VHH binders against q9p4d8. Designs and how they scored, part 3

Target 1, 280 residues: q9p4d8
Amino acid sequence: MDFMKPETVLDLGNIRDALVRMEDTIIFNFIERSQFYASPSVYKVNQFPIPNFDGSFLDWLLSQHERIHSQVRRYDAPDEVPFFPNVLEKTFLPKINYPSVLASYADEINVNKEILKIYTSEIVPGIAAGSGEQEDNLGSCAMADIECLQSLSRRIHFGRFVAEAKFISEGDKIVDLIKKRDVEGIEALITNAEVEKRILDRLLEKGRAYGTDPTLKFTQHIQSKVKPEVIVKIYKDFVIPLTKKVEVDYLLRRLEDEEDDDATQKSGGYVDRFLSSGLY
Key: E = the ipSAE of ESMFold2; O = the ipSAE of OpenDDE; V2 = 0.75 times the mean of E and O plus 0.25 times the DockQ between their complexes.

## First folded at step 1 (VHH)

Design g1 (framework vhh_8ghr_2; at its last look DockQ between E and O 0.01; V2 from the best seeds 0.00; counts 0 for: pae E 12.9 > 2, placed apart)
Fold by ESMFold2, look of step 2:
Structure g1 (fold): chain B 280 residues (1-280), chain A 122 residues (1-122)
Amino acid sequence: as target 1 above (280 residues)
Amino acid sequence: EVQLVESGGGLVQPGGSLRLSCAASGFTFSSDYAIGWVRRAPGKGEELVARISGSGGSTSYADSVKGRFTISADISKNTAYLQMNSLRVEDTAVYYCARDYEWGSYDTFDYWGQGTLVTVSS
């Protein structure tokens, strides 16, 4: 996938390959986080006396990372969505002018607040080594949290690219549903129970395989494994539904970019928009 | 009931052409599925020779057939095709049509056709 080449980004095979790599990253990040105890103090608002900041230690640490990452252009990339948009700063590096691939409102489709809440309340208890505090390594624990959160955010918000690709490939069916504001119809069109089952079966297999990998980043003399069934549950209960929410929210507004009196036949939008914008 | 039915196999001379068809029933071609052509030669394992998205746009090929084989789909007929040109003796195999998830991470074909024999010989 090359974000400088729009035709590669909306290619269904490239989207599939990207989703696969994101799954691998998430599983490895969960396994690395599983080396630490739940450590609820990391997530407790104002548990630590951080100057000029209201929030948890994780909130502070993640926001500082995002500030620094913005200065090296991370959030200029179309597939990166910040948890703390208000902390972003000017980049030190020359800008990269990515071609427009997604709709103009794509950056407004942001479920990171929900991801953060679900992560701290549901995911951490399911993958942590045990209850209690990682008193000697709270910083390392929070760093592992950041990797989990960022990989979850990227995977879930990749639903915007999936939605755009589905719009282009099946646009006539989706256009009618959007015009009718048929939220349930859009959700039904983008949902495939057989595909979802295949995803969950694959995650079960990967969770078993990756749990025996000796190359884990934070491994030392203590090894905890995330149960594969927990990974499946996290995807089934949170990752897949949030991705569908992103897809639906994206599709409901998609005609805003192509709206006019006779725009019902805009199913070729990727190529037409690219050519119309003067990008050949 | 998902079914895939191959047709178009047969005996052909080296350098000749064949067009295989894969008619699908029990599901409709969509962006959620891909169709692959997998071949099994005598004494050899399986080789995925070509893959196409169920919406007809994205294709990929094994190195052994690039430039000679073309996969396509006719969504209105719910049928995928494999156009095989410049056939060689080593293309002799039973060719299977198979369905995979388009959004999946690896080729796990859940439904297979019965296969159609392609023999390339003088």
Scores: ipSAE 0.000, ipTM 0.313, lowest interface PAE 12.9, mean pLDDT 82
Fold by ESMFold2-Fast, scan of step 1:
Structure g1 (fold): chain B 280 residues (1-280), chain A 122 residues (1-122)
Amino acid sequence: as target 1 above (280 residues)
Amino acid sequence: EVQLVESGGGLVQPGGSLRLSCAASGFTFSSDYAIGWVRRAPGKGEELVARISGSGGSTSYADSVKGRFTISADISKNTAYLQMNSLRVEDTAVYYCARDYEWGSYDTFDYWGQGTLVTVSS
């Protein structure tokens, strides 16, 4: 996959390989987060007296990271989607002119608020080492949260590339559903239960395999492991459904970019015009 | 019931051409599936020579056949094809048509045809 070459980005095989690779990143980030207790104080609004900020400790830390990362072009990349777009700063690095691969509104497709809510309320309790506070490790815990959130965001919003590739390959069927504003029809068309089962089976296998490295100390190995069934549940309940939401939201708007028929506009090069200026 | 039925194999002279067909039933070609052609020669391992998405949009080829073989799909007929040109003696093998999920973890084919023999000899 090369974002300078659109044909490689919308290649379904390359998209598949990227999605499979992102599973590894997500699983290892969950394993890193699992070494810490849930530490609910990290997620409570106004728990700490942060100057000029009324959100949670995690909200503050994540927003500062995104402010810094925007200055080094992170969010110029087509596959990165910020949690706090309003904090982004101008990059001080030379701009890279990526070809437009996705529709003009692609950066408006953003489910990060839903990801953050689900992460703190459902995912953290499922993967954390315990339910209590861990005062000595709040910063390390929040850093692990950021890595989990950013990898989840990248994976889920990669659905925009999936949706565009499917629109190009199966456009006639999708166009009819878009014109009818048939949300359920679009969701049904992009959904394949056998494919979803294959993804979940692979995740279960990866989750089991990553916890069994024979070169690690036995106790360290046990302490770093997330239950494979929890990883599968997170994908089934949240990652896959949110990816579908991204695809549906993207596809519903896809005909907005078709308002101008570029081929028709260029083929109509000569026309007679009668009214040009107000002068007789 | 998912079935893949191959046809088009046979004897051909070096430099000749053959077109293999793979008729699918029990599922509909879509962007969720891929069709591959896998060959096995006597005394050699299996080689994935070509793969196409079920929508017909994306294709890939083994280095050994690039420029000589073309994979295609006719969605209306639910059939995939392998056009083999400039055939060489080393292309002699049993050719299998197989289905994979486009979103699969690796090239793990879940349904296979019976295989069709291609012999390239003078």
Scores: ipSAE 0.011, ipTM 0.459, lowest interface PAE 9.6, mean pLDDT 84
Fold by OpenDDE, look of step 2:
Structure g1 (fold): chain B 280 residues (1-280), chain A 122 residues (1-122)
Amino acid sequence: as target 1 above (280 residues)
Amino acid sequence: EVQLVESGGGLVQPGGSLRLSCAASGFTFSSDYAIGWVRRAPGKGEELVARISGSGGSTSYADSVKGRFTISADISKNTAYLQMNSLRVEDTAVYYCARDYEWGSYDTFDYWGQGTLVTVSS
């Protein structure tokens, strides 16, 4: 997706294509992560004596990763949402002026804490090579986790674009629901069961295609690859619901910008009236 | 205790049909599990023939049996089935029913039945 072309960013077809491509990334990252054991120690708070840091090894590494990436404008991109916004630094690269496509508060929509929690507690056990510790690969494990987390975060927070596109397309129906603060109504409106089914079916097919080593004999041996059904389950139970949450959260606030514009227009009208009244 | 018991094996002529059953006990069919049919021919390695999710929603087949075999499950009976049509001599094997844990890193079957012999011979 080209964020410098605002007219294309909210196209539902383009959004779909982006989401489909993100499926590939997520599946590949899961496969990479599946090489390593669950390694619970990586996720335990203060398991290792990290200088000047209170948290898990993953938290530390992820935060450091984001610090570096912020300096190369990663989080200036509209589709990137950091897990640790407080550690971000200014970029030394020329600033990219992306056109504003999303609402002014879009950067405040952040469900990364939930993603991190679900990832470590539910997703990792489902995709890891085993349940135990792997002391020699803690760094590699955490690096693979970061790739998974970032890809999941991007996919889930892409719901903001979906929400904006739907807001524009549905018009008054969504506005009425938002005014009523009808969360259930909004969720129902944005949910398409057929689309969800298609996503899950596609994931199953992709999982089969990408996770299958044709050379691996269906032997009793533990194949270190992620099961397609697990990928489908992860999407069904976590990715899709969290994406909906992002959409709902985004939509619930969508009328805030309109109110501000009206207030600024009203204030501008007052200033213009004041200026026109010749009292300077 | 988890148990899988196969039945329905026997002698059949080429082109014939046979239906295998796998009765499971000690656990309930659910989305957490998959049931697979694995066959072992004399002198050959193990081949996963068919797999079905415990919910009955997802099925997969080996290329060698695709279009001829159908795996199914009756959740109410906690039983999986393998309908084998258009049997060939090369389908001769001991057929095992096995349980696969769907959630986790294990692409392996954790429980196996005793197996049932299928012989295809003119």
Scores: ipSAE 0.006, ipTM 0.262, lowest interface PAE 12.5, mean pLDDT 87
ESMFold2 (binder alone), look of step 2: mean pLDDT 80; pTM 0.819

Design g2 (framework vhh_8ghr_2)
Fold by ESMFold2-Fast, scan of step 1:
Structure g2 (fold): chain B 280 residues (1-280), chain A 123 residues (1-123)
Amino acid sequence: as target 1 above (280 residues)
Amino acid sequence: EVQLVESGGGLVQPGGSLRLSCAASGFTFSDYYAIGWVRRAPGKGEELVARIYPSGGSTSYADSVKGRFTISADISKNTAYLQMNSLRVEDTAVYYCAAEGYDWFSDSYYDYWGQGTLVTVSS
């Protein structure tokens, strides 16, 4: 997949390969986070007196990291979605002008607020080494949190590319459902239960293998363990459903760009490629 | 307009069962992070006993009620339920249905509360 080549971005095989690669990153980040206790003070609003900031230690640290990352073109990439878009600064590197492959409103589809809430209330308690505080590791803990959050955000918002690819391949059926505002019909159309089962089965096996694998390059000296069933539960309950929310929200607005739009006319060219793919 | 209405409370003997219902109007459960049941016993603070997450349908419970209470939701009817089994005198409280939003800057996660329903467990 090459974001300078739109046809590679909307290729179903390339999308599948990207999603499979993102699984490894998410599992690795969970393993890194699992070496620390839950440390609820990291997530409590106004726990620490940060001047002119109304939020948690994690909120502050994540916003500062996003400010820095924006300056080196992280958010010029079409697949990166910030948690704090208002803190982003101009890059000092030469601009990369990626061709537009998503609808004009794509950057308004942002579920990071939901991701952050689920991460702190459900994911952290499920993967942390124990409950309670580790005062000497709060910064390291929050750094691991940032890696988890950013990889989850990328994976979930990748649903925008999935939705666009499906719109191109099944446009007539989707258009009818959009016009009817049939949320359940859209969810049914974009859902493949066998594919989802395969994802969950693969995650269970990866969790079993990677959680105890001393050959992992960055964790050879750490015997970090995350229960494989917790990884599966997180995907089943949060990652997959939030990806579907992103897809549905994207599709419900997709006809806003359809009125004699050049992008709509260009999209028609991808139908034959998707019909031959057999992925969905 | 925007409201949560609880029903199903009452008097029950120890070991008995009750099912509480929470009907929402003016908003949809799928727009919220979680729907929960919070109880307040006389002289005690608030205790979150159960949550359900519309995004995925997963549930969580307080240790005091695990294995005895079950939370569920009918998203199409915009109604949540709390099935309470093996009730104990210590479960006596006013039970509130609460909707938890996605506002990460708040010390309180609950955007909307119902008026509460009384559950009394006694002989």
Scores: ipSAE 0.000, ipTM 0.172, lowest interface PAE 18.0, mean pLDDT 81

Design g3 (framework vhh_8ghr_2)
Fold by ESMFold2-Fast, scan of step 1:
Structure g3 (fold): chain B 280 residues (1-280), chain A 123 residues (1-123)
Amino acid sequence: as target 1 above (280 residues)
Amino acid sequence: EVQLVESGGGLVQPGGSLRLSCAASGFTISSYDYIGWVRRAPGKGEELVARISPSGGSTSYADSVKGRFTISADISKNTAYLQMNSLRVEDTAVYYCAREDYLGWSESGFDYWGQGTLVTVSS
């Protein structure tokens, strides 16, 4: 996959390979976060007196992290989706102008608020080393949270590329469902229980391997015992459903960018026209 | 019941032509991301030679067959074809028709395979 080459971005094989690679990053980040207690004070609004800020310690740290990283081009990358888009600043590095392969409204498809809520209420309690506070490790804990949140955001919002690739390849059937605004029909079309089972089985095996082998690159000092079943449950209950939500939300609006009736009826037409125009 | 039934293989001289057919039943080919042709020569690994998106009309080919092979689909007959021209001895292989599951949104691969049809290119 090369984001400068649209045809490689919408290749289903390249998308699959990227999604499989992202599993490794997510599992690694969960293992890092699992070294700390749940530390609920990190997530409680106004728990700490932060100057000129009304929110949680994590909200503040994540927003500052995103402000700084926007200045060094993080959010020029088409697969990065900010939690706090309003805090982003202009980059002082030369802009990278990636070709747009997604619909004009793609940046408006953002479920990060939902990810943040699920992360703090469901995921952290499932992976943390124990309940309670570790006041001497709040900063390290919150940095591990940020790595988890950003990798989850990237994985879940990658559904936009999946949706676009599937729209192009399956066009006519999806177009009919979009015109009817048939949310359940779209969700059924993009759901494959056997593929989901394969994903969950693979995650179980990765969780077993990464969590139990002290020589693996993901376990630097102390072997973390995130239960493989917990990783599977997080994907089944949250990652996969939120990815589907992103895909459904993206697809429901997809016809907004179509100006030619012929293009909406020919599933390959948009990409073929885009590529043949000499843009890529 | 999902079935892919291949036909059209056989013996042909170098420089000759053959057309392979892949008849689908139990599903509509226009509903899938790709119908592909994969070949396996004795003692060699599998090679994807051609792919078509029946709904989108897009096609792709391996470099080894580009310009010589043409993949197509006939929706009315629910059948995919591989037109093989300018055949070479190295094209000798068992050719399989396979369906790529479009519902495998996060992990795509060929989920149903035909029985295979032998193509022998010999003088």
Scores: ipSAE 0.000, ipTM 0.198, lowest interface PAE 10.9, mean pLDDT 82

Design g4 (framework vhh_8ghr_2)
Fold by ESMFold2-Fast, scan of step 1:
Structure g4 (fold): chain B 280 residues (1-280), chain A 123 residues (1-123)
Amino acid sequence: as target 1 above (280 residues)
Amino acid sequence: EVQLVESGGGLVQPGGSLRLSCAASGFTFSEYSAIGWVRRAPGKGEELVARIYSSGGSTSYADSVKGRFTISADISKNTAYLQMNSLRVEDTAVYYCAADSWYEGDLYSFDYWGQGTLVTVSS
């Protein structure tokens, strides 16, 4: 997949391969986060006296990371979606003009608020080594959280590319559903239960394979392991549903770009009719 | 059509209490919806005084109202509340209910706004 070549970006096979690869990143990030206790203080608003900031320790640290990353073009890439778009800074690197492969409103499709809420309330309790605080590990814990959040965000918002690829390949069917604002119909059309079952089966296998360090049986190190069933549950309950939400939200607005084209054509037709009247 | 309708404003004496209500119609608060109260006093900018996730998640309060105001939401009634205690003359403002929609809007701004309700704290 090459974002300078639109035909490679909207190829459903390339998209599938990217999604499969993102599974590995997400699982390894969960394993890294599982070394630490839940540490609920990291996620509580105003738990720490951070100057001129209203939010959690994680919110602050993530926003600072995104400010720095924006300066090196991270959020200029079509597949990166910030949690805090208002903190982004101008890049000091030379501009890369990526071809527009998504609709004009694509950057407005952002479910990161929902991802952050689910991550802190559901995912962290499911994968953490324990439910309490680890005062001496708060920074390391939050760094692991950022890696988890950014990989989840990228995976879920990749649904925009899936939606656009499907719109291009099966547009007539989708257009009818969009015009009717048929959310259930769109969701049914983008859903494939057999594919989803294959995703969950593959995740279970990966979780079993990646979740154990065989050398730890001969050491005194504390072994942290994420249960494969928990990884599957997170995908079934949150990752897949939020990816579908992104696809549905993207598709419901897709005709906005077409309506602009139709308005232009109608305006052009009016001008052509005026000119054909022989008036100068 | 999405509407947020505020009620419960009025005139109250310093040290008194008021409870503001915000009824939503045309959409339902989800467990991921953020609900906030924003006030604007004459000649001042907007101030976010309180925020809550409808699922009962983390709350935040402006330093000026901490310990005096309490935000809550009743998802079954699709209504949010702001309990205001120990009111001060400085709390005089138009109070707006605001909500984030999971289907629309920006991550950091409220998607839906009410028309506001006036709270006057005066003797």
Scores: ipSAE 0.000, ipTM 0.119, lowest interface PAE 17.5, mean pLDDT 80

Design g5 (framework vhh_8ghr_2)
Fold by ESMFold2-Fast, scan of step 1:
Structure g5 (fold): chain B 280 residues (1-280), chain A 124 residues (1-124)
Amino acid sequence: as target 1 above (280 residues)
Amino acid sequence: EVQLVESGGGLVQPGGSLRLSCAASGFTFDSYYAIGWVRRAPGKGEELVARISSSGGSTSYADSVKGRFTISADISKNTAYLQMNSLRVEDTAVYYCARGYDDFWGTEYYFDYWGQGTLVTVSS
């Protein structure tokens, strides 16, 4: 997959391969987070007197991370979605001008608030080493949280590419459902039970391998590993359903770009379009 | 430090229009904070009327005002606005401008700084 080549981005096989690779990142981030206790204080609003900030320690650290990373082009990448879009700053590096592969409103499809809620209420209790506070490691704990959150966000919002690829390949059927605002019909069309089962089966095997193989150690400090069934449950209950929500929300608005194109042609004159795949 | 100052309130007849302004100081609208308009009528609880991300992104409205009220923000002036059309007697309330963000642990909006409020009276 090459974001400079639109035809490779919307290839369903390439999308599948990217999703498979993202599983490894998510599992390893969960293993890193599992070293630390749940540390509820990290997630409580106004728990710490942070200068010029009213919110949780995690919210502050994540927002600062995103501010810094925006300056080094992290969010120029079409697969990165910020938790705090309002804190992003102008990059000082040369811009990378990726061809547009998603609809004009793609950046407005953002379920990161739901990801944050689920992460702190469901995921952290399932993967943490214990339920209490670990005051001496709050910073390391929150850094591990950020890695988990950002990898989950990238994986879930990758549903936009799946949705666009489906829209292009199955156009007439999806257009009818969009016009009717048939959420259930769209969800049925994008759901593939066999693919979902294969994802869960693969995650179970990866969880077993990474959890039990003594040669797969990132540090000498990893003492607690995530149960494979917990990883599977997180994907089944949260990652897959949120990915579907992203796809449905994206598809429901997809005809807006078609209507805008028609309006532009009628009022602005000729609009030239051609493939950027090196044909012209 | 952080201050929100409302203006534009007053007496208006049913069916009329009014525009409220909220001037912010001590923070900028290019932050991650949101701006909300919350109203309180005599003897009633608080109602979040409208909300906008401080950068002028997403907006949301209470069902009671949907289609009649419009929230907007001018980032260069660090000012938020509430355009109120087709006003009704039941819109009579003190309107507060508030800086907020979503509660991390829930779906409720958390507001940390409030203006002093501006009275809107809709009466024949």
Scores: ipSAE 0.000, ipTM 0.098, lowest interface PAE 20.8, mean pLDDT 81

Design g6 (framework vhh_8ghr_2)
Fold by ESMFold2-Fast, scan of step 1:
Structure g6 (fold): chain B 280 residues (1-280), chain A 123 residues (1-123)
Amino acid sequence: as target 1 above (280 residues)
Amino acid sequence: EVQLVESGGGLVQPGGSLRLSCAASGFTFSSYEAIGWVRRAPGKGEELVARISGSGGYTSYADSVKGRFTISADISKNTAYLQMNSLRVEDTAVYYCAAYSDEYGLPWDMDYWGQGTLVTVSS
């Protein structure tokens, strides 16, 4: 996938490769976070006296990381979505002008507040080594949290590219549902239960493989650092549903960018819609 | 060992009809997102003419064939069909059955292809 080449961004093989690679990153980040206790103090507002900041230790640290990373063009990339867009600073690197592949409002599709809430309330308790505090590890714990959050954000918001590709391929039916504001109809159209089952099966296999010491395969019992079924549950309950929310929210607004609805509506599928978009 | 076997191609006069069949083995339609029919005429790129979900619930057609072609599936026989009516000289092409396990319904990135069947529309 090359974001300088729009035709590679909406290629199914490239989208699939990116999603499969993002699974690996998420699993490895969960394994890193799993070495620490839950450490609830990291997530409590005003738990620590941070100068000129009203929020949690994690909120502060994540915002500072995003401020620094924006200066090296992280958030210029179309697949990166900040948790704190108001803290971003100008890059000191030469500017890159990425071609527009997504709709004009794409940057307004942001579920990071929901991701943060779910991460702290559901995901951390599921993967942490234990409950309670580890005062000497708070910084390391929060760094592992940041890696988890950023990889989850990237994976979930990648739904914008999936939605754009589906709009191009499913055109006429999606347009009718958008005009009706039929949220349930759009969700049904973009959902495939067999595909989701394959994703969950693959995650189970990866969780078993990546979280297990290879030398333990010579015993009759294999232990993982993070329970593979917890990884599957997180994807089933949160990653996949939030990705669908991103797709639905993106699609509901997609006609805002269509100056000639008749030309777009009547183009004959993926190739014709891609051509009419001026991207090919 | 996924295999798609096509049949039903041949020579037909303008205005005539043909029915293409695609038998799948080594997988079930529900194991893949969709089955599609893609055609390629000499000197032209590939065109997805029709698509049906593996569950038989959703169909889509290229504008060039809407109203003339109908895609269907017999889930019990694990076979997809393309009924082609009111054929035109411009429909002359090699027609490929293709299956894909994509999670996005994208018609152009097919995981498995049949061998192709030639449809010639001429007197």
Scores: ipSAE 0.000, ipTM 0.246, lowest interface PAE 10.9, mean pLDDT 81

Design g7 (framework vhh_8ghr_2)
Fold by ESMFold2-Fast, scan of step 1:
Structure g7 (fold): chain B 280 residues (1-280), chain A 123 residues (1-123)
Amino acid sequence: as target 1 above (280 residues)
Amino acid sequence: EVQLVESGGGLVQPGGSLRLSCAASGRTFSDYSAIGWVRRAPGKGEELVARISPSGGSTSYADSVKGRFTISADISKNTAYLQMNSLRVEDTAVYYCAKGTYYLRSGFSLDYWGQGTLVTVSS
């Protein structure tokens, strides 16, 4: 996948390979976060007196990280989606002008508020070492949270590329559903139960392999840093459903970019356009 | 190896017409490609003025040329055309034929470029 070459970005095989690689990053980040207790104070709004800021300790720290990351071109990349777009600053490095591969509104498809809510209420309790506070580790805990959140955001919002690739290859089927605003129909069309089963099976194996201390391989007591079943549950209950939400939300708006009445009327519509691209 | 060769440029008065041709070598027109015309005027960036999907005949145009320019292709001859009518001084530019993949509004991936042909519109 080369973001300077649009045809490599919307190749479903390349997209699949990227999604498989992102599993490793997410699992490793969960393992890092699992060494700390849940520490609910990190996520409680106005728990700490942060000057001129309304929000949680995590909200503040994440927003500061995104401010710094924007200055080194993180958000020039088409696959990065900020949690706090209003804090981003101008890049001081030379700008990389990537060709636009997604619809004009792609940057408006952002489920990071839902990711943050699910992460703090569901994911952290599932992976943390304990349910209480660790006052001496609040900063380290929040740093691990940021890595988890950013990798989840990238993985889930990658659904925009999946949706665009599917729209190009199967536009005739999708266009009808978009015009009817049939959310359930679109979700059914983009869902592949066999692929989802393979994802969950692979995650279970990766969780077993990566989550176990290799020095304990030949001992009587094998510890898992994060239960593999918890990783599978997080993907089944949150990552996969939120990726589908991103795809559905993207597709529902996809016809907004089809305001070229000349092309639509002359070509017979979206089907001819996609068929002629060779992606059908 | 693929080569794109433009022809048909020249000097024309405002209101006049020109037809540009782009001849391709090999099997350039395929299900995986689109052909477009990109222009570059002095002091301006590059502008994609027209594109066509050779197999489907789907076309699109920049707002600046809609109704005046027509893109077409003869797949059997591996040749694309740009018919330019009602030319304006603002249309003065070097016109490049380009082959690539086009994703609706997302842009044009330019795998192959011609050398360009100059179009000058002046009295």
Scores: ipSAE 0.000, ipTM 0.091, lowest interface PAE 20.7, mean pLDDT 80

